# Designs tried in a protein design chat: VHH binders against q84jc2. Part 244

Target 1, 232 residues: q84jc2
Amino acid sequence: MSKMRNLVEEKFLEFYESWVIQLELYLHQLLIAHNNNTMSETELRHLISKLTTHHKAYYTAKWAAIREDVLAFFGSVWLNPLENACSWLTGWKPSMVFRMVDRLRKSRVVLVEAQVKKLEELRVKTKFDEQKIEREMERYQVAMADRKMVELARLGCHVGGESVMVVEAAVRGLSMGLEKMVKAADCVRLKTLKGILDILTPPQCVEFLAAAATFQVQLRRWGNRRHYVTHS
Key: E = the ipSAE of ESMFold2; O = the ipSAE of OpenDDE; V2 = 0.75 times the mean of E and O plus 0.25 times the DockQ between their complexes.

## First folded at step 15 (VHH)

Design lh30 (framework vhh_8fcz_2; at its last look DockQ between E and O 0.74; V2 from the best seeds 0.00; counts 0 for: pae E 3.0 > 2, SAP .674 > .668)
Fold by OpenDDE, look of step 16:
Structure lh30 (fold): chain B 232 residues (1-232), chain A 126 residues (1-126)
Amino acid sequence: as target 1 above (232 residues)
Amino acid sequence: QVQLVESGGGLVQPGGSLRLSCAASGFTFSDHAMSWVRQPPGKGLEWVSGISGSGGQTTYADSVEGRFTIIRDNDKKMVYLQMTSLKTEDTAVYYCARFPFSELWEYLTSGSFDYEGQGTQVTVSS
């Protein structure tokens, strides 16, 4: 039987499918720009701006959806199992992008000492922020065995009438905590991304964004082939 | 074997129109977004336009926005580029490209773009 989807899931799935398609088109642009030494700095910055705007649009949509149902993102039906397996708090692990930068440094990207230092500082900060969030998540998960959760567990076997309202209230309480943590994680993602782009030159930014988009698109396609997932 | 064959280029005056065609074979056409790219004389390759696999989404370079239209026919495995209000700066060899997924990382790291087609020459001159 196919998994039942709620309205939030359906809407976000539609959004995300469209968003990923657009990302692929941007990837074509980035790949060409990456190998075009005749492009002006202004043109490169404009392309970078388009990509950053595209990513901002994702988080805008995500946060709107999370407000309605954060739980939808802890079983993201718009992602395949491989994508889900690689997710940290409903998205990419912020510290992962430094690995991408490291990989690029081993290929064509030449960083000056000042850039290397700044990236390292950012890496340390990012890891620290990740750990803070993880500690909070742990605290939250440990605290789940509180009165509200006990009540939820008790009523979960016999839900009816007034019990439904109590269960819904309990779920809302849980969701509020999760929403806070997800937003915090997203903030770290956005700060990390911005930090990297601020350190890199425009050509390096294009290369980084191309690498990131390539990874995302490939991960999706690999996962889809493996699990026979059909997306628009 | 993957094959892309571009056609429709020619000599036109400024303000004129041309329609480029790309015939694709050797891969699942509808699974791939397609792009038009061009190489002006003495310049590097530049992206012009892209269209999603289903054809539902299109995008254009700022320099051609409002003048060019990209469309595709998945039944015929064709991609088209309708060009209007042509300018001298549009002079270039035009290529259609699919950017094979299996080669994306290699392309990114090597910096080499393999043109799968021969391209078609567009010359805009008074």
Scores: ipSAE 0.847, ipTM 0.944, lowest interface PAE 0.5, mean pLDDT 90
Fold by ESMFold2, look of step 16:
Structure lh30 (fold): chain B 232 residues (1-232), chain A 126 residues (1-126)
Amino acid sequence: as target 1 above (232 residues)
Amino acid sequence: QVQLVESGGGLVQPGGSLRLSCAASGFTFSDHAMSWVRQPPGKGLEWVSGISGSGGQTTYADSVEGRFTIIRDNDKKMVYLQMTSLKTEDTAVYYCARFPFSELWEYLTSGSFDYEGQGTQVTVSS
């Protein structure tokens, strides 16, 4: 089933397509920096700053868009089905990013004991924050289901304006709750990202950002090469 | 067979201008972002500029922004680097590079960047 795009979805589609293309171009820079032993710490910090600024721009645009239509971010038109299937509350799952760090450690990144300790502390904190959000989302879903069952029973008895008002109020309540949960999840994402970049050295940050960008680009490329199956 | 052929290098005085060209063959050119990278004497590779597959987005290293312009022509399978206000620090071998499409993770883990041409020497000296 096809769905109609509203103005928010169309604007964010254009934004996201440009944003991910720019991420690809930054990945070129990261790959060159990853292989260049003569780059200064200042040059590495500038590149890291460009990437963090790019990610902040994504969340700035996202938070403006969710104020208008948070539901657009659940099953997004700017993502392919594989990308949507990998989403946790409209984005990457914060605890899963540590698998990327683990993969880098198995290849080229050598972490000292102090870094390993700090990363483990961050991993535990991140998982705890995720679990809090998941519990709040479950509680919210239960509360919305209970209210929705009562309102649906009333719709079975009435036709007309009360049915429209009940649906409209339910949508407003759902949107307000989901916006809160999406922002909470995004805050965990940003705090986790900043925490990792604070623990890693500048060369290690470049490798981590390159790995993260590689994963995102690969997910988009693989998903875009598949024909989507739609339900009838 | 993928092939990238750089040309247009030479000896230029400081403040001068030069235009590098890169002819591409053996792949679907418009599907790939392209970059210019350079290797100054005794130093590692430096990324210079990049352009999206469509040509709609460009990026530049801070050291060249405002002085260099990257352009592509998808019909002719060409990418160019228009250089102005050249400095002695711009002296390097310049390579064009296509964004690796199918093996990004392998490139990251192997520590190699794939450039398929011989490069073109740019020397800025008075």
Scores: ipSAE 0.410, ipTM 0.777, lowest interface PAE 3.0, mean pLDDT 82
Fold by ESMFold2-Fast, scan of step 15:
Structure lh30 (fold): chain B 232 residues (1-232), chain A 126 residues (1-126)
Amino acid sequence: as target 1 above (232 residues)
Amino acid sequence: QVQLVESGGGLVQPGGSLRLSCAASGFTFSDHAMSWVRQPPGKGLEWVSGISGSGGQTTYADSVEGRFTIIRDNDKKMVYLQMTSLKTEDTAVYYCARFPFSELWEYLTSGSFDYEGQGTQVTVSS
C-alpha cells in the first residue's frame, strides 16, 4: 500500500540524512564551545560562520529541489511524522525561535536592555512577515476552488487524453506559485536567523545555535523512536 | 556500565606524530557519533574532531584541519585520532566523548558530563 518515491524525493532524502548527521557533529562542537569561557571572539565567530554556512547549504539544496518538485516538500518523506506535524510551510515557523531565545534567558543567558528591545522589534517584524505569507497561502487555497479549476475537474482525467494534458499544465502553474511562496517563507526564516545572530554576542550566538540544533536533533530522534516502539 | 578509556598519549617533539585510541563499552557504539576534545593548560575544553556513527562523515576544528585524522572501527568499538605535524599548542589532556541525545539539554544547561573517561596526556615540547 506504499506509494513510491520520485527522483527528487530520493535525492533530497540522501542529502538531508547527510545534512542532519553533519548538524549533529556541529552541535557537539557548539556544546563544548558553549561551556568554554577561554575561547577568543574570533574562534567563536568562525564556529558561528560554520553553522550559518551549513544552514545556507540546506536552502541552496532545497531551492534547487523545489524548482523540480515543490510538492515533495509538503509531507516530506525524509521527515518523520512528528517533524512533518511541526512544519509550517515546509520548515520551522520563524516566530517560534523567539520562544527558544526566551527560555535560554531564564537558564543562563543574560541579555542587556538594548538587546531585549531589538529582539522585540525583530519579533514584531517576523510576525508581520509570517502573516503576509499566511495571507498568500489563503489566496492560493481559495484559487484552488476557483470555478476554472472546478471546470477542469469536471472535464475528467483520462490517461493519454487532451483533458490530462490541460490538467497537467494547470498543476505546473500551481506548483510555480507554491515555489514562490516557499522561497518567500524561507527568506523570512533566513532573515530571522540572521537578525537574531546580529543582535546576540558571539557566546550568546553559540548558545542559541546549540539550543536550536539540540531541539532539531531531539525532535527527529523522538519521532524515529516512536516508529521503533510500535514495531516492537 | 558506560565506559570510555583513552590511551596513546606521551611526550613528542614539535613536528612529531602520535596516535590516540579510545575503547568504548556499555552502549551501542555504532549508533553514536564520537568526538575528541582536549583541555590545554590554563584553558577550558576545546573540541578537536568528530565522526558520525557510521564513520561516513568527519569534521575538524580549524586549528587541526589537515594535521589530524579521526577514524573509527565499529567492530572493535574503537575511535582513533591520528595526529601529525604536532605543535606546542597541541599540548593538552585528550578525551574521547559521546553526547547521548537524552543528555544534550543537561549539558547545555549545566555544563557537566558524568560519562567521560580519564583522558590521555599529550605533551609537545623540545
Scores: ipSAE 0.691, ipTM 0.885, lowest interface PAE 1.4, mean pLDDT 84
ESMFold2 (binder alone), look of step 16: mean pLDDT 84; pTM 0.859

Design lh31 (framework vhh_8fcz_2)
Fold by ESMFold2-Fast, scan of step 15:
Formats: C-alpha cells, structure tokens, sequence
Structure lh31 (fold): chain B 232 residues (1-232), chain A 126 residues (1-126)
C-alpha cells in the first residue's frame, strides 16, 4: 500500500525497528545463558526481568500509538507481509505460545508434573479469553456491514459541511471499538506471558524466552527475504 | 572463510583496565550484531555484552554494567570491549561472537556454538 505514513506510523516504525534490534541483542544473551549451567538464580532473574521490561515497553508504546491511530496497526507499515499475515488482532495469538512450551518440553526442558498441570490450566484459560475476543471481533465486523458502513459509504462521497463531521464521528466510534478490542487482546498476551514465566523456573524461563525470540526474529527475516514458498 | 581474531588480554590488578579487540573478516560486518562472551575457570560460557550492526544499540550483563563499554568500528571491521574497575570474577577467556540467523535455532536446540578464534585470556590477580 502506497499510503503516506502519518506521524503515528513514522514514530512507531522508528520505535519498532529499534525494539526488534534490541530484542535480537537480548536473544544472543539468552542463547548463551541457556547453555550455561553455572549461572546464579539472581543473574537469571535479572536477565528475565530485562526481557519482561522490554516486552512491557512495547505495549506501553503501542497503547500510546493506538490511542492516536488504532488503524495504523491494521496493515502495519513496520511489519513485513509475512508478519502481517501471521498477526491475530495486531499481534501474536496468545494460545500459540503454548506450542512453543510444548516444543521445548519435548526437547530439553524438564518440567515437573505440578508445572505441567498449571501450564494446562493456563492454556485453557488463555483459549477461553482468546475465543471471547474472537467472538467480539466477529460481532464488530458483522455490525460494520450494517448501518454504520452504509452511512459511511453514503456520506464518504461528500466533502465539507455537516457530512464531514458525521463521517468523522462515525470513524472515531469505529476506532474506539477497535482500540478496546486490541487492548483486550494485548492484556491476554501479557497475562499469558506472565503466567508462563510465573510457572517456569528461571532456567526454563530463559529457554522459553530464547525460543520465542528466535521464532520472532526468524519470521521477520524470512518475510523480509521472501524465501518462503507457502502461503496460509 | 569467516574469521574472528581476539587480542588485548593479559594480567591486570584488581581495579585496573584493559581494552580487548576483535578483528573480523569473511562476512559483511555491518550487517551483524556482535557480542563478547567469556568463560571463567570452572564455569560455562557467560554473555558479557552485545552491539547492533550499526553500533546504535548496546546491552550488557548485569555483572559488568557500568564497568564495560562495547564499541565497534565498521570501517576497520573491529569490535572493542573497554573494561574498567576489573574484579577477580572477570578472570576468563574472552571470545568475540557472531550469531548468524541460519544457526540461531540450531544453537538453541544443539546447545553448542563454535567460536572462530582461540579467545584472549584476561587474568585479574588479587
């Protein structure tokens, strides 16, 4: 799309590029820490805290940006087409992190039975919250095909006077609904991340965060190089 | 083809300073983030510091924050680690490392990463 970038898009593009570069630096630290059996609990906790703070910084910046222009996050210019295709309500799908946990569990992460039980309970809660948001978005999209969209289409052909004010008010209403849903989805993301980190031991947290960051960095690289051969 | 050559290590007193250098060749240096990692006697590899390809972003392990500074010179294909206020706990072999994207998943799953050079020994004696 040849849409001229507005101030919100330019600011968030600059932020996101810097944020991803910093994530990659933290990933290198996580990879070394993951393969170090002599690291103290305090050292591991500080590293986990750096990643947690980094992810919180993303949502702080995102929520400030969506308050100004939530539509910038639908068709984001700072994401490549593959990243956009894999997005669920402007970000990662919360339940998919459990696939990461399952992969690590089968590989090298030794989980005790109590942890497995708590992770399954969290997975069920996450899926429930995710499905509630999906139903709300579906209702929103269906409602947009009704009176609101008909009125916007009708009035959008006119410029100036009262027509402009009515269209702007309708668009603001639609944007407020989207902002609420995006924030709800982000809250599920943050709750899911916190839940997993609270259940896992510090070494397991490092491995989980390393796997998640590896996947994110690889997905961005694959999309930027266009060497992917299949489309979903 | 890829080579990383570390230098600048030596014996230093506690509270002293050293500057380590890493000369890189065989790849597009400015496209890669670079890290310093170390292996203290009897311990595993410990990540020390990282710098983005452009040099615009850096990060440090908590144990060295405020004492070490990572710098790069892309024209000379060099990475430096300026170490100050050295402690006996900083005694280690220091390695310059790159993390190519093609090996990130393999590194995570296999548990090992090959270093190109022999590293440079830093000894802080009490």
Amino acid sequence: as target 1 above (232 residues)
Amino acid sequence: QVQLVESGGGLVQPGGSLRLSCAASGFTFSDHAMSWVRQPPGKGLEWVSGISGSGGQTTYADSVEGRFTIIRDNDKKMVYLQMTSLKTEDTAVYYCARFPHSELWEYLTSGSFDYEGQGTQVTVSS
Scores: ipSAE 0.541, ipTM 0.828, lowest interface PAE 2.1, mean pLDDT 83

Design lh32 (framework vhh_8fcz_2)
Fold by ESMFold2-Fast, scan of step 15:
Structure lh32 (fold): chain B 232 residues (1-232), chain A 126 residues (1-126)
Amino acid sequence: as target 1 above (232 residues)
Amino acid sequence: QVQLVESGGGLVQPGGSLRLSCAASGFTFSDHAMSWVRQPPGKGLEWVSGISGSGGQTTYADSVEGRFTIIRDNDKKMVYLQMTSLKTEDTAVYYCARFPLSELWEYLTSGSFDYEGQGTQVTVSS
């Protein structure tokens, strides 16, 4: 039902707005911690845990929402057009975070050779996992252009119980395929994030998380500013 | 020009209470999250608490969770920090801070953070 789709969008929009506001508050804490050389390892690890828990809360809410309506996450109403344009399967592209990791090479706490090797191995594996998902996305797009799908789309424009039921079954199948693909992409995101945090020292983790959060918050602000310019 | 004016600090015994105030001017107050940060003697700047622009969300450093409460009054352009069960470790100069999004990369890359106000001294001792 169309009403179910609207309810999922409303619920996740409310969640996401609160989640982003909380991320910005955590970013302020990360920025202060990054510039404080007197914090203990225990204090830094606790802060890292807060951010990890916050990101896990996002995926918990997202996976609950995509079970109900995965299509809400393609062209999301809670994201501005720039955020939507920069999305790769409803979220950040996993390999992009290694560009944020690369800034750590210019950090006061230099990456040791063992860390560089492990990060490169993780980068290669992440890119390989991305390519597998991209091939699945290509197969999905080809299936959408398939003669049978075109025929079903044509039938769906006519008011009739039989054709409506057939179209609904086809749309359900497409949604299940997208849900599997989105979850696979999110698993790569989570494995990549965990892998990076496991390789980095606590001060490096704080810097990495601060950089990632800064980029996310800035991208949202850049998109919102462009909207004011184009619509004012 | 952005101005933040902190007040309410003083000398207090362990277990005591203080209420800090921050008066803001020069920007659209309700559009900005606000934080309290502190600098203990001989230590770097430590984040204490934050509040969203609407006041609907707050967060606290573990060291003050359950003891401190951050509140804002957007009509008066004020941020408050209610401190209870004060400990000697809470001794610091307390600053009211905002984090302009346009300057976040500079904070991250420069390794420095400049206070916007004069701060207010809190001393917890016997």
Scores: ipSAE 0.609, ipTM 0.852, lowest interface PAE 1.8, mean pLDDT 83

Design lh33 (framework vhh_8fcz_2)
Fold by ESMFold2-Fast, scan of step 15:
Structure lh33 (fold): chain B 232 residues (1-232), chain A 126 residues (1-126)
Amino acid sequence: as target 1 above (232 residues)
Amino acid sequence: QVQLVESGGGLVQPGGSLRLSCAASGFTFSDHAMSWVRQPPGKGLEWVSGISGSGGQTTYADSVEGRFTIIRDNDKKMVYLQMTSLKTEDTAVYYCARFPMSELWEYLTSGSFDYEGQGTQVTVSS
C-alpha cells in the first residue's frame, strides 16, 4: 500500500497544479462578489462554502500524501523556489494571515469593535500555537541528533540484514514524527482560518478570501516568472 | 491594446438557447483564465462562469450550473458561453472578462472594474 517518494511527488504535483488553477477561478468569482453589494447573504455563504471546501480538499490530499511520504513536503517539487522559501513547516505561517485581515479596515465594510477584539484574541492564540510547534520541532531536531549517533554506533556493531532493518525502522520513526508535526501545524492553519471566518461577516469573508487567494496566486506567478540575470 | 468583443445576445423565450462569443486580442490568450460576468437590470455584476487558460478546468455559479457551458478555442482566441433552458432571471448584459495578475490588488482595493468590451444584451421574455 506504501508508495515510493517519486509516486507521491508525481501524484501530488498533478493534484496541486489542478488545485491552484481552480483557486484562480474561485478568486475571479470572489472579486466579482466583493464588488457586488446586491448579492444575498445566502449567495455569499454558498461562495464562502466553495472556498472552505476547496481548502479542505487540499488538506485531505496533503494528509493522505504525508502519510505515504512526509519528506516530499520539505522542499516540494510542486512549489517554485520562491514559494518554498516562504514556507513555514510545509505551508503558510498562520499568524501572517492577520496581515490580510488588517486590510479589511480599508474595505467598504468596516470591522466593528467586537470583531477587532475577537480577531486580536485569535491572533495572540495563533502566535502561541506557532511558538509551541516551533519548540516541538526544535526538540525533534535535538532528539534526531541523539538518535543518529545511537544508530551509527549500532550499525558499527550489527552488520548485515539486521543493520538494514534498523535503518529502515529509524527512517520510519523520523517520518512519523515529522508527519505529526506537519499535521499539528496544519491544524493551527485550519483553526486560524475557521476562526477568522467565524468572526467576519459574509462580505468580509469574501474580501478576506479574495486577499488570501490574490497573494497566493501572485507569489506563484512571481516565482514562475523569475529571470536569472548576471552582472555584466 | 487589449480588446474583448462580445456578441451573440438577443431576445429569446424562456426555455430557449443562445450561444455568446467573445473575441480577444492584444494579449497572450492561452495564458489567461477567462470569465463571463453579467449585470441584470438594477443589480450589480454577477459572476457566471470561468475557464482556465488551457480550457481543462471550468466552474459555474450555482444559478447556471447544468444549464450553461463555457468553452474556449485558443487557436481562434475565442471564449464561448452556451446557454440552455434560459430563464427570465438570466436577462442581463453579458461581459467577457479577464483578470490580469497586475490588476488583482486594484480590483480588490478600489472596487472598480474597467471592461475592455461593450457587452452583449440577453433578454429572456415571453
Scores: ipSAE 0.654, ipTM 0.872, lowest interface PAE 1.5, mean pLDDT 84

Design lh34 (framework vhh_8fcz_2)
Fold by ESMFold2-Fast, scan of step 15:
Structure lh34 (fold): chain B 232 residues (1-232), chain A 126 residues (1-126)
Amino acid sequence: as target 1 above (232 residues)
Amino acid sequence: QVQLVESGGGLVQPGGSLRLSCAASGFTFSDHAMSWVRQPPGKGLEWVSGISGSGGQTTYADSVEGRFTIIRDNDKKMVYLQMTSLKTEDTAVYYCARFPRSELWEYLTSGSFDYEGQGTQVTVSS
């Protein structure tokens, strides 16, 4: 009853596998919409809304899980080693999405000057918010060498209950700080995603979401195969 | 050699029903999501529906939601599209499609799509 870690990991593994499969189905729909321009603006907005809802479902499930065990999200069992290696505070690095926006190919629509200006303003704000979280994480990592960690080292660690309760209590306290930082990072992710979608036209939103989903699916594929380019 | 063979199209009155079938061979069917896409006369391709490899998850275009049902039978290596309450706007050539993961970025950047089915014509007319 006191050990929720295995249950949290199993439940989120089941959720994540299902969530990624659904993302790939949405990706196929986005790719057709992007390359054929058959949908009305209303239909495109509804498709964008489906993807936005799908991403919100991920954060809803994640936030429920981290309330029970935030450490499960550092080195997650539902992610392959490559996906884990590419994580920044348990997810994608917010500033990375602007490189994806920059990489989108020109089709029928090109970014107007007003959009370019708003995207640059958002990029600067996102980078600033990202750096604030990085400084907080750095302070947290330094604090790991503080009094509580020194006391744990002095007590020694032993299987069988000699110091298990003290270690578990300290880890739980540290986990509360990590939960706060992960939620802060997720808020920057969601704010950045919303900001981009608010600036882009519906066809541009479809291109952006397709690029993001393609990268996520390809990263998972590369890591699962363990066959990827190591040098360029 | 991957092969997809569509069937079941035809002429039907508005409000009618048709069931499209797609027989797959040459790959591990249950490992791949399958989609139905269509091309109406004089228009580009539009995505209709998709189903996961296990069949546990489905998606539908808003224009067909509640009217079409996508189903698969992995033992028979078949995917189906059950169409009801057909409208004149559903008139199109319907294609069974598999999206190879290795080509997803190429699809996004080059603007070209490879459809592995031959297609089946659906005509909804009075």
Scores: ipSAE 0.525, ipTM 0.819, lowest interface PAE 2.4, mean pLDDT 82

Design lh35 (framework vhh_8fcz_2)
Fold by ESMFold2-Fast, scan of step 15:
Structure lh35 (fold): chain B 232 residues (1-232), chain A 126 residues (1-126)
Amino acid sequence: as target 1 above (232 residues)
Amino acid sequence: QVQLVESGGGLVQPGGSLRLSCAASGFTFSDHAMSWVRQPPGKGLEWVSGISGSGGQTTYADSVEGRFTIIRDNDKKMVYLQMTSLKTEDTAVYYCARFPQSELWEYLTSGSFDYEGQGTQVTVSS
């Protein structure tokens, strides 16, 4: 139901705005920590844990929301047009975070050969999982189009015409498949993030998380300015 | 030009309280998150607390959580740090910091922040 979609979108918009503001506050903490060579390993681990918990909170909220209306995440109202254009299956593309990892090669805390090998193995696995999901999504879209066309033909339904309730029920059924696909993509994101953090030392984790958060906050800022200029 | 002026530091006994103030000028204050950072003797900068532009969200370093409270007054362009149950480990020069979104990559790569040449000394001792 369209009214239910509006409520889900509004609720998640409120959550996401708050979540991004909190991410920026954690980013400031990461930036200071990154430039402090006197922090204990315990202090660094606590900070890394705060960021990990924050990202897990996002997926907890997202999965609750997609259970109600997964279509809200395709063309999200809480994302600006630039953020939407850069999205892969409702979020960041897993393999792209390895660009942030590549920054660590020029860091004060140099990656050792064993870490480089493990990161490359993880990159290959992440790309494989990513491509598998892309193939599944493509197959789902083809199946969805075929099913939708058959269903609409059977109902004799016209755009904005009769049988609106039956069309809505069919769309709900199709969206359940999309929910499974989005959750699969999010699982690859979480596995990739965890894998990187497990390979890196605490100082390297702080730099990686700072780079990732900087990119996310900066992308939002760039998109918001572009949107404002277009409207002005 | 952007200015941040800290005040309110001093000498206090362990278990005591202090309220630090930061007066901001030269930018749209409510559009920026503000942070308190500190530099203990012989150590690097430590992040202490942060507050969103609206004041609706705050965060604290584990070492100060439950003891410090960050507050802002956007009409007065002020940020405050209410410190209670002070410990000798809280002895530091305290700086009010701003992180403009346009400079986040520069902060990450160069370590430059809007805090140089200012600060307020907090000394916790008997």
Scores: ipSAE 0.641, ipTM 0.869, lowest interface PAE 1.7, mean pLDDT 84

Design lh36 (framework vhh_8fcz_2)
Fold by ESMFold2-Fast, scan of step 15:
Formats: sequence, structure tokens, C-alpha cells
Structure lh36 (fold): chain B 232 residues (1-232), chain A 126 residues (1-126)
Amino acid sequence: as target 1 above (232 residues)
Amino acid sequence: QVQLVESGGGLVQPGGSLRLSCAASGFTFSDHAMSWVRQPPGKGLEWVSGISGSGGQTTYADSVEGRFTIIRDNDKKMVYLQMTSLKTEDTAVYYCARVPYSELWEYLTSGSFDYEGQGTQVTVSS
């Protein structure tokens, strides 16, 4: 297995803390851009590109880490309990972003008919891909339970090196299945994000990314303080 | 009761230097990232620079990178913007800004960030 397995959590904690701080700084830029009617389309696209690159850097680091220890991402030490409670297969649930787009529409986003149609088509496709992964998760949970029960029974019967090897093989199989499932979920996330950004105009993209970043940063702050509801 | 008071602006020649200061009160200063934004004559607001709550990370607009430095002193509740190699295009009213970090939709609909006070005028001309 990975010789660096014990360091995965520590390494990713350091990465994630830095990544979130940079997201907060990008959020400031997005909010200023949203209120600036003098920014060119080129300037807005450059800012959108910075956010897209930042998210891609996250998935690059994540996929390297899950290759070594995917279980670190189920109940992650770099996430607070509220962030962990809101996770769907180690990240945000893809269909959630369409709820955010609908709420943005009520606030300040003006969408033309063609965009509404394309967003609805993307929403349907995203939900289909999401449900396919959920069915695979159910199948995996059944297989995982059966496998663990068999291995626990075998451990009781065989106390030698053979039982250790069988447990290690079962854990490797479990980890490989989870890696495939997490990567599939992340692919749906990336496809959904790209799809939305391709449909929206640059000003609309800035507003959407600002909303998404605000939610992510605020969820972290609420979970860290626990008194998120008691303001003014 | 968030208050941000900017100072340090003035008239400077192209190529010159100037340091802006921002005194913050009414909130837990170290919990919030801070930014400098500016409004050039006849234009909208332009984001200039940001610094994390701890001061460990900074970011800059492409137009000022390498020329401006943002610093904070959490004990004094101060944010500074050190400006060097000033250009006529840097002429603007400079504001110190804080993100309010309230409810998601209140945050987006009532105000995207806090910037209070009158700002500080920077004029770069020969």
C-alpha cells in the first residue's frame, strides 16, 4: 500500500486550510466585481478563470490523497462536524447548486429563456448522474456489509497470519471501490460546475461563484462557532 | 457597530510612495479578512488587495501586484496599504473593506461587504 498513508490527513489538513483562506480572498474579489459596472468582460472572465483553477487545484490534491487513503475523506479531520454532516460522498451534493441558482434568480440574476432551458436540461442530467451514483453506493454498502461480516467471522476462526492477509485484501477492495465512487461523484461536481459557468454570462458567473463561496465559507464559520443562529 | 476609518491619502508625484491606514472597531478584527478597494474618478469600485484574518495570506489585483503591499496589525486593529511606484491611474478614493459574514441571502442582497467612513483620497499627478 501507500508508504505515506499515515501522513495523508496531516498533509491534506495543511492544504485545505490554505485553500479555504485563498477562497475567502477570492470571495472579496467576486463581491467587488459584482458591484462594479465598469469591469470589462475580459476582466470578469479572468476572475472566473482564477476561481475555476482554484477548484481544479482542490480536486487534483484530493484525488492524489484518496489514492493513498480514501477513508480519510469520510469524517475528515480538516472539516468541522457541521461540514461533515452536510457532505454527500465527501463533498457538496451536485443538485444543491441548482437550488442556489434558483435563489440567485430571485435576488439579482436575470436569466433569458434560452439560459433557463439549458439550466433545466443540465439539472435533469445532473440528477440522473447523481441517482446513478446513489444506486452504486447502495450496492457497495450491501457488498461492504457482507464482506465485513464474513471477514469478522473468519478472524474469529483464524488467529494467524492468514486472517491478517484476508482482512488486508478486504480493506484494499473496500478502498478501491470507495475511490471509484468518490471520483465519479467529483466528476459529476466538475461537470455541473462547468455546465453552469458555460450557460451563464460573466456577470452572472461572478454572482453564482460569490454565492457558492459565501455558502462554503459561512458553513465553516457556523460549524466552528456553533452559535451561528444568534446574531443581532 | 462596525467602524472603519481610513487615513494617509494625499497628493503624490508619479513614481512616489504613500501609506494608507485603516483603524477598525466594533468587531472581532482577527476573525475577518480585510480588503482595500478604490473608486477612480468617474468609475465604479475596483478591488485592490486582500489579507486574511491571521495576516498569513495576501492577494493583489493584477494592476497593483509588485507595487502595493497589504499588512495588518491585529493587536492595534489596523490594516495598512503600502503603495510604491504610483501611477496616475492609481488616483482614486481608497476604502478599507470588511465582508459582513451574516446570513447568506442577507449578505448578497443588503450589502456585499462593509466599507465605512469617507475613504481617503489619493491623487497622483505631476
Scores: ipSAE 0.000, ipTM 0.426, lowest interface PAE 11.8, mean pLDDT 80

Design lh37 (framework vhh_8fcz_2)
Fold by ESMFold2-Fast, scan of step 15:
Structure lh37 (fold): chain B 232 residues (1-232), chain A 126 residues (1-126)
Amino acid sequence: as target 1 above (232 residues)
Amino acid sequence: QVQLVESGGGLVQPGGSLRLSCAASGFTFSDHAMSWVRQPPGKGLEWVSGISGSGGQTTYADSVEGRFTIIRDNDKKMVYLQMTSLKTEDTAVYYCARIPYSELWEYLTSGSFDYEGQGTQVTVSS
């Protein structure tokens, strides 16, 4: 594992630090809104729109960065070890957000039968899309262990120039395959998030987004505290 | 023991200005994002503005954008809300709040938000 950071890693680290700080400010706003029964639907929808725009900004920046260096997103330097350990294909696992949705059933904000049915249909579809990507990743990992790739890796240890070019071409092909899979996973994430928000009422959307942001902020703080304490 | 003490409220005419102050103690001030929230008569808590722990990022409710400015002084452990072009709709009790990192799930699941200070009353009236 190299500790050297390239330009893509440095730019995305700067972006991500700023993005997370803004998420914390939006979390405060969501928590206050969640406890306010007098907000209009228009006011709630505007707050929800701020959060969805914020998440879309993340994927815009991410997709630009992975076009240049997708490998930076496997073991990201802007994430602590706990955040990295909890990642599924460079981000949150889509089906995990339904655990946040399950919290709504125990809250003061009650789901109606029609919503429960639609959420279950979305859960099943999300799990199916997730499994399809996992099968594609398995095929990719098998291709990585292919005899030809092993031979190229061995050849790359030779200084000869020609072997270096062959290895670089193979690594580029590998990166293109990973980029495709990461984008596919991100599309499932965005589709799942949109699907949930489309099913929920505005007050339920605020609670869901508050729960999701709470989990993300807490995971980062727990991991950073551990990293700080062990960094003696 | 966390304490937040708001001050600076009062009666002001529409179009006037007012500066609110919040003195914080009992926690590492610079590690916490801070917000100003308000409660108008007969309504629930309404988020007004937020500032990051370093003071490098701020955000505002649309209703106050361009009229209010949130600032902090980490050495003095103070948060301020500079209010200009005040409207009758700004009449409320104003509270200073920190992100309760250790109690985020409790705040979310209890369905209630307990502010740490007594607040400061702002009345905008002719």
Scores: ipSAE 0.663, ipTM 0.878, lowest interface PAE 1.6, mean pLDDT 85

